# Ledger of designs, part 397: VH-VL binders against q9umr5

Target 1, 268 residues: q9umr5
Amino acid sequence: SYKPVIVVHGLFDSSYSFRHLLEYINETHPGTVVTVLDLFDGRESLRPLWEQVQGFREAVVPIMAKAPQGVHLICYSQGGLVCRALLSVMDDHNVDSFISLSSPQMGQYGDTDYLKWLFPTSMRSNLYRICYSPWGQEFSICNYWHDPHHDDLYLNASSFLALINGERDHPNATVWRKNFLRVGHLVLIGGPDDGVITPWQSSFFGFYDANETVLEMEEQLVYLRDSFGLKTLLARGAIVRCPMAGISHTAWHSNRTLYETCIEPWLS
Key: E = the ipSAE of ESMFold2; O = the ipSAE of OpenDDE; V2 = 0.75 times the mean of E and O plus 0.25 times the DockQ between their complexes.

## First folded at step 19 (VH-VL)

Design xg6 (framework fv_acimtamig; at its last fold request DockQ between E and O 0.86; V2 from the best seeds 0.88)
Fold by OpenDDE, fold request of step 20:
Structure xg6 (fold): chain C 268 residues (1-268), chain A 123 residues (1-123), chain B 106 residues (1-106)
Amino acid sequence: as target 1 above (268 residues)
Amino acid sequence: QVQLVQSGAEVKKPGESLKVSCKASGYTFTSYYMHWVRQAPGQGLEWMGIINPSGDDTDYAQKFQGRVTMTRDTSTSTVYMELSSLRSEDTAVYYCARVGVPYSDYDWGFDYWGQGTLVTVSS
Amino acid sequence: SYVLTQPSSVSVAPGQTATISCGGHNIGDKDVHWYQQRPGQSPVLVIYEDSNRPSGIPERFSGSNSGNTATLTISGTQAMDEADYYCQVWDSRTYVFGGGTKLTVL
């Protein structure tokens, strides 16, 4: 039998957003128990990511308990960060494949219509004033805002991304790394035509330096220091990178070719 | 500033197809989902379907499955709705309506509507 | 199928408060949106997510939702408020509209 699949949605999504993914899994892997978690839907997806992590944890624990052979996680966009944090705080998770589907794993720094909608008077260049404030950190989007021009503020004020990345020292860094390393495979999916994830390489743990030059995963301090286990995972052959062009942000979970190429091979 | 401008009224015969266009302006076309809703004369509003920003994903009301096709053209910022095998009951004003939040097919309400396109189906 | 029930018509004198109900099973657990449609015009969103007003909508429009009933309230009703009003929700992969309520301002 196939391992259960747990799906975690992104910003402003619900289980409805993954109707095609569910269809594809049922078609190609019949009998698979697929659970699309309908938590923090819509506006509630703006709640702090740590709160979301706790909520999703409560939902996945019983699923994992019923699947001693392991489960697969498919986590889309913001959900990918939720899942990474989830796997970091859970010392007993049994995730075989963690599929990060177009997630800003290394953060977000772009002028998207998300920002225009949420912060109409702000641009990415001045959003640090909001996102790195105490009240800004009450919004999920700010929890992974990564301003390369204000690294000091990011490191000191980011209550989520900086911590799960191990970029700021905290007492749980070692344990979180150990927990995350329990994952069988980390499947990173994204692409240059996403249009939302900025830079798109963030889905592969690439990101801007202070000059907004995109550096790849292996050039990142979190990798070099192996702060949360990326270097170790790569050395074990546990990281899979599946870039795909021609896919817009709202199509990652509905594109059949993407599913067959980047997702299906890891559903066993 | 946001505007949805639809194509003009049409008269069709039973068995034919209609195709209504909805040209969007005043916002980022490729960021918002679009709905189609129709209203028969003297009747209420009826949801037909939704199309995502890229046009690669659609979801139609069960009533119209197999008969409706929604598409969009990014180059012209236009969404299309085609309904085939027309019958007299398809006589209605057809509306395009934008989802109120970008990159989301969650139910945020329809914040902007086209002016409507009257399609009359008669023999 | 999920059904939303609205009164066919409501009448109110100018300056008085109009109340339009939208009934649905456990509708309080859903987000309810309200649309105003004046004669010969397109619908206009007047309330979203139960109680929020879009920009440009007068403060006299308000909404609430609990239990099995959502309510649109128009205080200090004006002649221009005469229109059809529709409630709308999402259910089971479909979007559902109420039958509409004709508000007459006497």
Scores: ipSAE 0.929, ipTM 0.961, lowest interface PAE 0.5, mean pLDDT 97
Fold by ESMFold2, fold request of step 20:
Structure xg6 (fold): chain C 268 residues (1-268), chain A 123 residues (1-123), chain B 106 residues (1-106)
Amino acid sequence: as target 1 above (268 residues)
Amino acid sequence: QVQLVQSGAEVKKPGESLKVSCKASGYTFTSYYMHWVRQAPGQGLEWMGIINPSGDDTDYAQKFQGRVTMTRDTSTSTVYMELSSLRSEDTAVYYCARVGVPYSDYDWGFDYWGQGTLVTVSS
Amino acid sequence: SYVLTQPSSVSVAPGQTATISCGGHNIGDKDVHWYQQRPGQSPVLVIYEDSNRPSGIPERFSGSNSGNTATLTISGTQAMDEADYYCQVWDSRTYVFGGGTKLTVL
């Protein structure tokens, strides 16, 4: 039979957001136990990501314990950062495929409707004033805000992303890297027409330099230093990159072609 | 200013189809899910379904499954709701409605409503 | 299927407090939204997530939700508050509306 699948939602989502993805899995992998975690739904998705990581950790432990052969994670948008942190902090996770579905893995720098709704008097050029403060870091969107023009502030103030990326020295970096490297495959999904993840290459561990030129994963310092294991994973053949054009941010989990191409092969 | 402007009133015969349009303005059309809700004369509100205008994602209330189709045209910022095999019981005011939160199909309550389209089904 | 129960009508004197109930099994576990609909008009959201007012809704509108009952309360009721009021929840992949309550200010 198939390994259980755990789904972790994004900002302002709930389990309902994955209704079509659940249908696709049921059709191609009948009998698979799929759990879409209903934690931090809707407005609660703004809670600090470390709080969300702790809550999701408590929920996944019994699921993983009942599946000694392993589980798969499908983690959408903000949820992909929650999942990557889970893989780092859990000593005994048994995740085979970590499927990152259009997640801002290297951060977000977009003037999105999310930003306009949450911070209507701010824009990407000045949001660092809010996000890179202790108060700002109490909001999930600020936990992965990555302003390429204020990198020193990001590196000092980030309570989440700079830590799980190994961009700032901290005493748990070696243990988190070891834990993360136990994953079987890292499946990176995203595309140029997402419209929210900015740059969209963040879903593939690419990001802006100070001139807003996108540097790809292999050009990033975190890759070159292998700070949390990306270079090791790539050398192992464990990183799968599955870009797809023509898919907007809210459509990744409801596009059958995307599912068949990028997700289905990894649900062993 | 967010505005949802619907097509005008219609009179239909049983067995025909209706198609109501909802033109959106004052916001980014593809960032917000659109809902349809109807209200029979002298009666309450009834949810019909939801469409993601940035993708091919719809979900319909069970009562209307198989009779309702929701589509969109992003070039005109317009959502359409089509109801087939009409009966006299389908006489209602049809509303498009939207939540106030972008990129979300979560229930935030409906902040924005179209003006309503009366469709009368009679022989 | 999930059912919301509202009284068909409520009458209140001007300046007094109106209370409109919405009954449902374990409704206290759900987010409840309230809509006002004046004759010939579209519904207007007056309370969301049990007790929050959207911008532009007077402070005299309030809401609560616990156990099996959600309540819309209008203090200092005015003639302009005469309308139909609907509660609404999300349940099991669908939106459920109450049958509506006609508020009469007499």
Scores: ipSAE 0.846, ipTM 0.913, lowest interface PAE 0.8, mean pLDDT 94
ESMFold2, look of step 19: ipSAE 0.824; ipTM 0.904
ESMFold2 (binder alone), look of step 19: mean pLDDT 92; pTM 0.936
OpenDDE, look of step 19: ipSAE 0.894; ipTM 0.945
ESMFold2, fold request of step 20: ipSAE 0.837, 0.842; ipTM 0.913, 0.913
ESMFold2 (binder alone), fold request of step 20: mean pLDDT 92, 92, 91; pTM 0.930, 0.938, 0.924
OpenDDE, fold request of step 20: ipSAE 0.928, 0.928; ipTM 0.960, 0.960

Design xg7 (framework fv_acimtamig; at its last fold request DockQ between E and O 0.86; V2 from the best seeds 0.89)
Fold by OpenDDE, fold request of step 20:
Structure xg7 (fold): chain C 268 residues (1-268), chain A 123 residues (1-123), chain B 106 residues (1-106)
Amino acid sequence: as target 1 above (268 residues)
Amino acid sequence: QVQLVQSGAEVKKPGESLKVSCKASGYTFTSYYMHWVRQAPGQGLEWMGIINPSGDDTDYAQKFQGRVTMTRDTSTSTVYMELSSLRSEDTAVYYCARVGVPYSDYPWGFDYWGQGTLVTVSS
Amino acid sequence: SYVLTQPSSVSVAPGQTATISCGGHNIGDKDVHWYQQRPGQSPVLVIYEDSNRPSGIPERFSGSNSGNTATLTISGTQAMDEADYYCQVWDSRTYVFGGGTKLTVL
């Protein structure tokens, strides 16, 4: 039988967003138990990511317990960060494939309509004033805001991304790395036409330097230092990169070609 | 200043198809989902379906499955709704309506509406 | 199918409070949106997610939702508030509208 699939949604989403994905899995892998978690839906997805991690953890623990052979995670957009954190804090997870679907794994730094909606008077160049405040860190989007021009503020004020990345020292860094390395495969999916994830390479752990030049995963300090296990995962062939052009951010979970090419191979 | 401007009124015969356009302006067209809602004369509002920002994903009300097609043209910032096999009961004002939150198909309120397009189906 | 029930009509004198109900099974567990439609005009969102007002909507408009009933309240009703009002929810992959309530300002 196929391993169970757990799906975690993104910002402002719900289980409804994955109606096509569910259909595709049922068609190609009949009998698969797919659980799309309806937690922190809609506006509730703005809650702090650590709160979300705790909620999702409570939901996935029973599922994992009933699946001794392991489970697969499909985590979309903001959900990809939630899942990475889940795998970091859980010392007994049994995740075979962790599929990160267009997630800002290395953070977000772009002018999107999310900002216009959430912070109408702010642009990305000024958002650090809000996001790196205690008040700002109460919003999920600020938990992975990564301003390349204010790296000191990011490192010191980011209460989520900087920690799961091991960019700021903390007492759980070694344990979290060990836990995350339990994953069988890390499947990174994203593309240049996403339009939301900025830069789009963030889905592959690429990101801006201080001059807003995009550096690849292997050039990142978190990789070079193997702070949470990326270098180790790559070395053992556990990282899969699946870039695809022509996919908008709101289409990653509904595109059949994307599913067949980047998701389906890792559900067997 | 968000605006949704729809095409003009149409008169159709039973069995024909209608195609209504909705041109959006004043916001990023590719960031918001769009709904179509119709209203028969003297009746209430009826949801028809939703289309995602890129136009490659739709979800239609069961009543219109197989008969309705929603599309988008990013180059012209226009959404289209086509309804085939028209019947007299399809006589209605058709509205496009924007989802109130960007990049989301969560059931948010419809924050902006087109002016409506009257389509009359008669023999 | 999920059904929303509204009174066909409500009448209120100017300056008085108008209350429009929207009944639905466990509607309190759903997000309810309200739309105003003046004669010959398009619907306008006046309340979203039970009790929130969009920008430009007067403070006299308020909403609540609990149990089996959502309520739109218009305090200090004015002549311009005369319109049809529709409640809306999402259920089973479809959007459901109430039958609408005609508010008459006497």
Scores: ipSAE 0.928, ipTM 0.960, lowest interface PAE 0.5, mean pLDDT 97
Fold by ESMFold2, fold request of step 20:
Structure xg7 (fold): chain C 268 residues (1-268), chain A 123 residues (1-123), chain B 106 residues (1-106)
Amino acid sequence: as target 1 above (268 residues)
Amino acid sequence: QVQLVQSGAEVKKPGESLKVSCKASGYTFTSYYMHWVRQAPGQGLEWMGIINPSGDDTDYAQKFQGRVTMTRDTSTSTVYMELSSLRSEDTAVYYCARVGVPYSDYPWGFDYWGQGTLVTVSS
Amino acid sequence: SYVLTQPSSVSVAPGQTATISCGGHNIGDKDVHWYQQRPGQSPVLVIYEDSNRPSGIPERFSGSNSGNTATLTISGTQAMDEADYYCQVWDSRTYVFGGGTKLTVL
């Protein structure tokens, strides 16, 4: 039998977004228990990410307890950051595959329609004034906003991303790294035609330097210092990178070729 | 300024197909899901389905499954709804409608509506 | 299938408060949207997510939702408010509309 699968949605989403993914799993892995968590749906997805992590933690605990052989996580967009935080804060998780589906793992710096909807008078060059304030950190998008031109403000103001990346000192850093390293596989999915995640390499722990040149995962300080375990995971052979071109941000969970290539092999 | 401009009224016979177009302007076409809703004369509103304009994924109300097809052409910022095997009860005004939140198939309210296309099915 | 029940019509005098109900099983657990449709025109969203007004909708429009009933309230009714009003929810992967209420101002 197959391990249970837990699915975590992204910004402004609900469990409805995964209707095609559920069909694919049912066809290739009949009998698999799949739970798409229907928490912080729609407008509630703007709540602070730590609030979301606490709520999702409460929902996954009984599922994991009923599956002593382990579970898989499929976490889309903003949901991938929620899931990575779960892996850090849960000392008793039993996650085998963590499948990060086009998630802004190193942050977001995009002038997207999301930004225009939330902050219609702002652009990426000045959004740091809002996001790197206590009020701004009450919104989920600001919890992973990463302005490469104001890295000092990011490091001091981020209530979420700088902490789970181990970019700022905090008392839980050693325990969170230990917990995260209990994952069996980290499966990173994304691609150049996403159109929202900026840079798209954030889905693979790449990000801009101060000149907006993309540095890949292995060039990032968080990797080099092994701040939360990326270098250890890579050395263990536990990181899978599955880039795919031609997929827009809203299509990652509804593309059969993507599923068959990048997701299906990891749903043991 | 968001505008949804639909094709003109049509008269059809039972057994034929209809195809209504909805041309979008004033926003990034691929950022917003599009819906179709119809209204029979003197009757209420009925949801037909949704299309993702940045891909080809759709979801149709059960009543129309097997008869409806929604497509889009990103080069013209146009969505299409085709309904086959028409019956007299398919006589209605057909609307395209858009939600106000980008990149989301969450069941928001419909902030923007096309002007409607009357399709009359009679023998 | 989920059913929304609205009265067929409501009549009010100008300046009075109009109340339009939308009944459904545990509708208080759902987000309710309301539309106004004037004769020969497309619907217009007047309330979303139970009680919120889109930009440009007068403050005299308000909404509430609890238990088995959602309510659209129009205070200080005007002749221009004469229209059909529809409630809407999402249930079981489909949008469901109420049958509509004709508001008459006389």
Scores: ipSAE 0.873, ipTM 0.928, lowest interface PAE 0.7, mean pLDDT 95
ESMFold2, look of step 19: ipSAE 0.814; ipTM 0.903
ESMFold2 (binder alone), look of step 19: mean pLDDT 92; pTM 0.933
OpenDDE, look of step 19: ipSAE 0.891; ipTM 0.943
ESMFold2, fold request of step 20: ipSAE 0.859, 0.860; ipTM 0.924, 0.922
ESMFold2 (binder alone), fold request of step 20: mean pLDDT 92, 91, 92; pTM 0.930, 0.925, 0.932
OpenDDE, fold request of step 20: ipSAE 0.926, 0.927; ipTM 0.959, 0.960

Design xg8 (framework fv_acimtamig; at its last fold request DockQ between E and O 0.86; V2 from the best seeds 0.89)
Fold by ESMFold2, fold request of step 20:
Structure xg8 (fold): chain C 268 residues (1-268), chain A 123 residues (1-123), chain B 106 residues (1-106)
Amino acid sequence: as target 1 above (268 residues)
Amino acid sequence: QVQLVQSGAEVKKPGESLKVSCKASGYTFTSYYMHWVRQAPGQGLEWMGIINPSGGDTDYAQKFQGRVTMTRDTSTSTVYMELSSLRSEDTAVYYCARVGVPFSDYDWGFDYWGQGTLVTVSS
Amino acid sequence: SYVLTQPSSVSVAPGQTATISCGGHNIGDKDVHWYQQRPGQSPVLVIYEDSNRPSGIPERFSGSNSGNTATLTISGTQAMDEADYYCQVWDSRTYVFGGGTKLTVL
């Protein structure tokens, strides 16, 4: 019998967005209980990420309680950050596989159509003025905005990403690290043709330095300091990296080859 | 400005297929899902399906499942809708339509519509 | 299988307020969109998510949605508002349109 699967959607999504992924799971692993959490849909996905984390936490508790052998998380785009925060704040989670599906784990610095829609007069070079303010932090996209040219502002103002990455001191850091390390596997999925996640290596905990040169996960301070457990997980053999070219941002959950290669093996 | 320009009117016979094109301009084609909606003469609107122009994945209204195929060509920013095994009741104006929010198959309302393509199916 | 019910027609004198209803079971729990279709033209979105106007839609268009009824309201109705009006929701993996209401400005 297969462990239950919990799916957490991204910005401007709903449970409908995962219709193909649900079909793939049903075809390959019939009988799997799959729940796509239908919270913070559409426009509500712009709510502050800590608010979303609290709501998703309330929804996953009964699912995990009914599955003492464990559950899997598949978390897409913005949803991957929600899920990583969940794993840190829940001292009693029983997640085996955390599957991060093209999620901006080290942040976002892209001049995307999302930015153009939400802030039509802004560019990535000046969005820090909005995002690194109390007003800006009320929007989810600003909660993981990471301007490599204004790291001091990011570290001071980020109400979410800098905290869950352990980039800023906070009283829960030791407990969050302990909780996150209870996960069985961290499966990182993404690729160079995503077109939204910028740099795309953010899905693998890579990110820009001040010259916009991508430093990979093992070169990041959060890894080197093991601030939330990445170095420990890698040493344990618990990190799986599954890059795939040729997949755009909205196609990660609707590509059968991606599912069969990167997702299915981890849905025990 | 966002524009959706469709191919011209067609006259078809029962049993044939129709294929309507919808050429997009004024925006990033692959950032927005495309929908097809039809309207029989003197009747209301009927949703046919959706295509993701990025990956090409589709979802069709149950009424049209098995008869409709939606495709796209990213090099020309064009979406196609093909309806096979035509019947006289398939006589309608066929519209392509788009929501105003990028990367989303959520229901935001259809902000942009093509001019419509009249397809007449007659014996 | 979700059904939206609209009156077939509504008549209003110029300058008066027109109201067009859209009935559906628990429609107040859904986002309702409204389209105007003038003769021979494509539909135009006039209200989205119950009560919001897209850019370019006159302030005289407004909307509300509660319980089992959504309502499109056109104040100061003009001859150019004579058109068919459709409500629309998302339900059960499909887009559902009302049957349409012909607004006549006499």
Scores: ipSAE 0.862, ipTM 0.922, lowest interface PAE 0.7, mean pLDDT 95
Fold by OpenDDE, fold request of step 20:
Structure xg8 (fold): chain C 268 residues (1-268), chain A 123 residues (1-123), chain B 106 residues (1-106)
Amino acid sequence: as target 1 above (268 residues)
Amino acid sequence: QVQLVQSGAEVKKPGESLKVSCKASGYTFTSYYMHWVRQAPGQGLEWMGIINPSGGDTDYAQKFQGRVTMTRDTSTSTVYMELSSLRSEDTAVYYCARVGVPFSDYDWGFDYWGQGTLVTVSS
Amino acid sequence: SYVLTQPSSVSVAPGQTATISCGGHNIGDKDVHWYQQRPGQSPVLVIYEDSNRPSGIPERFSGSNSGNTATLTISGTQAMDEADYYCQVWDSRTYVFGGGTKLTVL
């Protein structure tokens, strides 16, 4: 039988957003138990990511316990960060494939309509004033805001991304790394036509330097220092990169070709 | 200013198809989902379906499954709704309506509506 | 199928408070939206997510939702508020509208 699949949604989503993905899995892997978690839906997805991590953890623990052979995680957009954190804090998870579906794994720094909707008077260039405040960090969007021009503020004020990345020292860094390395495969999915994830390479742990030049994963300090295990995972062949062009942000979970190419191979 | 401008009124015969257009302006077209809702004369509002920003993802009300097709053209910022095998009961004003939050198909309410397109189906 | 029940009509005198109910099983667990439709016009969102007003909607419009009933309240009702009002929710992959309430300002 196929391993159970757990799906974690992104910002402003719900289980409804994954109706096509569910259909694809049922068709190609009949009998698979797919659980799309309806937690922190809609506006509630703006709550702090650590709060979300705790809530989702409570939901996935029973599922994992009933699946001794392991489970697969499909985590979309903001959900990808939630899942990475889950795998970091859980010392007994049994995740075979962690599929990060168009997630800002290395953070977000872009003028998107999300930003316009949430902060109508702010642009990415001045959002640091809000996001790196205690008040700003109460919003999920700010928990992975990564301003390359204000690295000091990011490192000191980011209450989520900087920690799970091991960019700021904390007492759990070693344990979190060990836990995350329990994953069988890390499948990174994203693409240049996403339109939301900025830069789109963030889905592959690429990101801006101080001059807004995009550097690849292997050039990132978190990789070079192996702060949360990326270098180790890559070395043992556990990282899969699946870029795809022509996919907009709201289409990653509803494109059959993308599913067959980037997701399906890792559900068996 | 957000505007949704729909195509003009149409008269159809039973068995034919209708295709209504909805041209969007005043916002980023590729950031918002779009709904179609219709209203028969003297009746209430009826949801028909939703289409995502790219046009590759749709969800239709069960009542219209097999008869309705929603599409969108990014180059012209236009959403289309086609309904086939028309019957007299399909006589209605058809509305396009935008989801209130970008990049989301969650139920945020429909914050902007087109002016409506009257389609009359008569033999 | 999920059903929303509204009164067919409500009448109020100018300056009085109009209350329009929307009944549904455990509707308090859902987000309820309200639309105003004046004769010959398109619907207009007046309340979203139970109690929030879009920009441009007068403060006299308010909403609440609990138990099995959502309520649209219009305080200080004016002649221009005469319209059909629809509640709307999402359920089981379907967007559901109430039957509508005709508000008459006497």
Scores: ipSAE 0.927, ipTM 0.959, lowest interface PAE 0.5, mean pLDDT 97
ESMFold2, look of step 19: ipSAE 0.831; ipTM 0.908
ESMFold2 (binder alone), look of step 19: mean pLDDT 92; pTM 0.940
OpenDDE, look of step 19: ipSAE 0.884; ipTM 0.940
ESMFold2, fold request of step 20: ipSAE 0.848, 0.860; ipTM 0.918, 0.923
ESMFold2 (binder alone), fold request of step 20: mean pLDDT 92, 92, 92; pTM 0.937, 0.937, 0.940
OpenDDE, fold request of step 20: ipSAE 0.927, 0.926; ipTM 0.959, 0.959

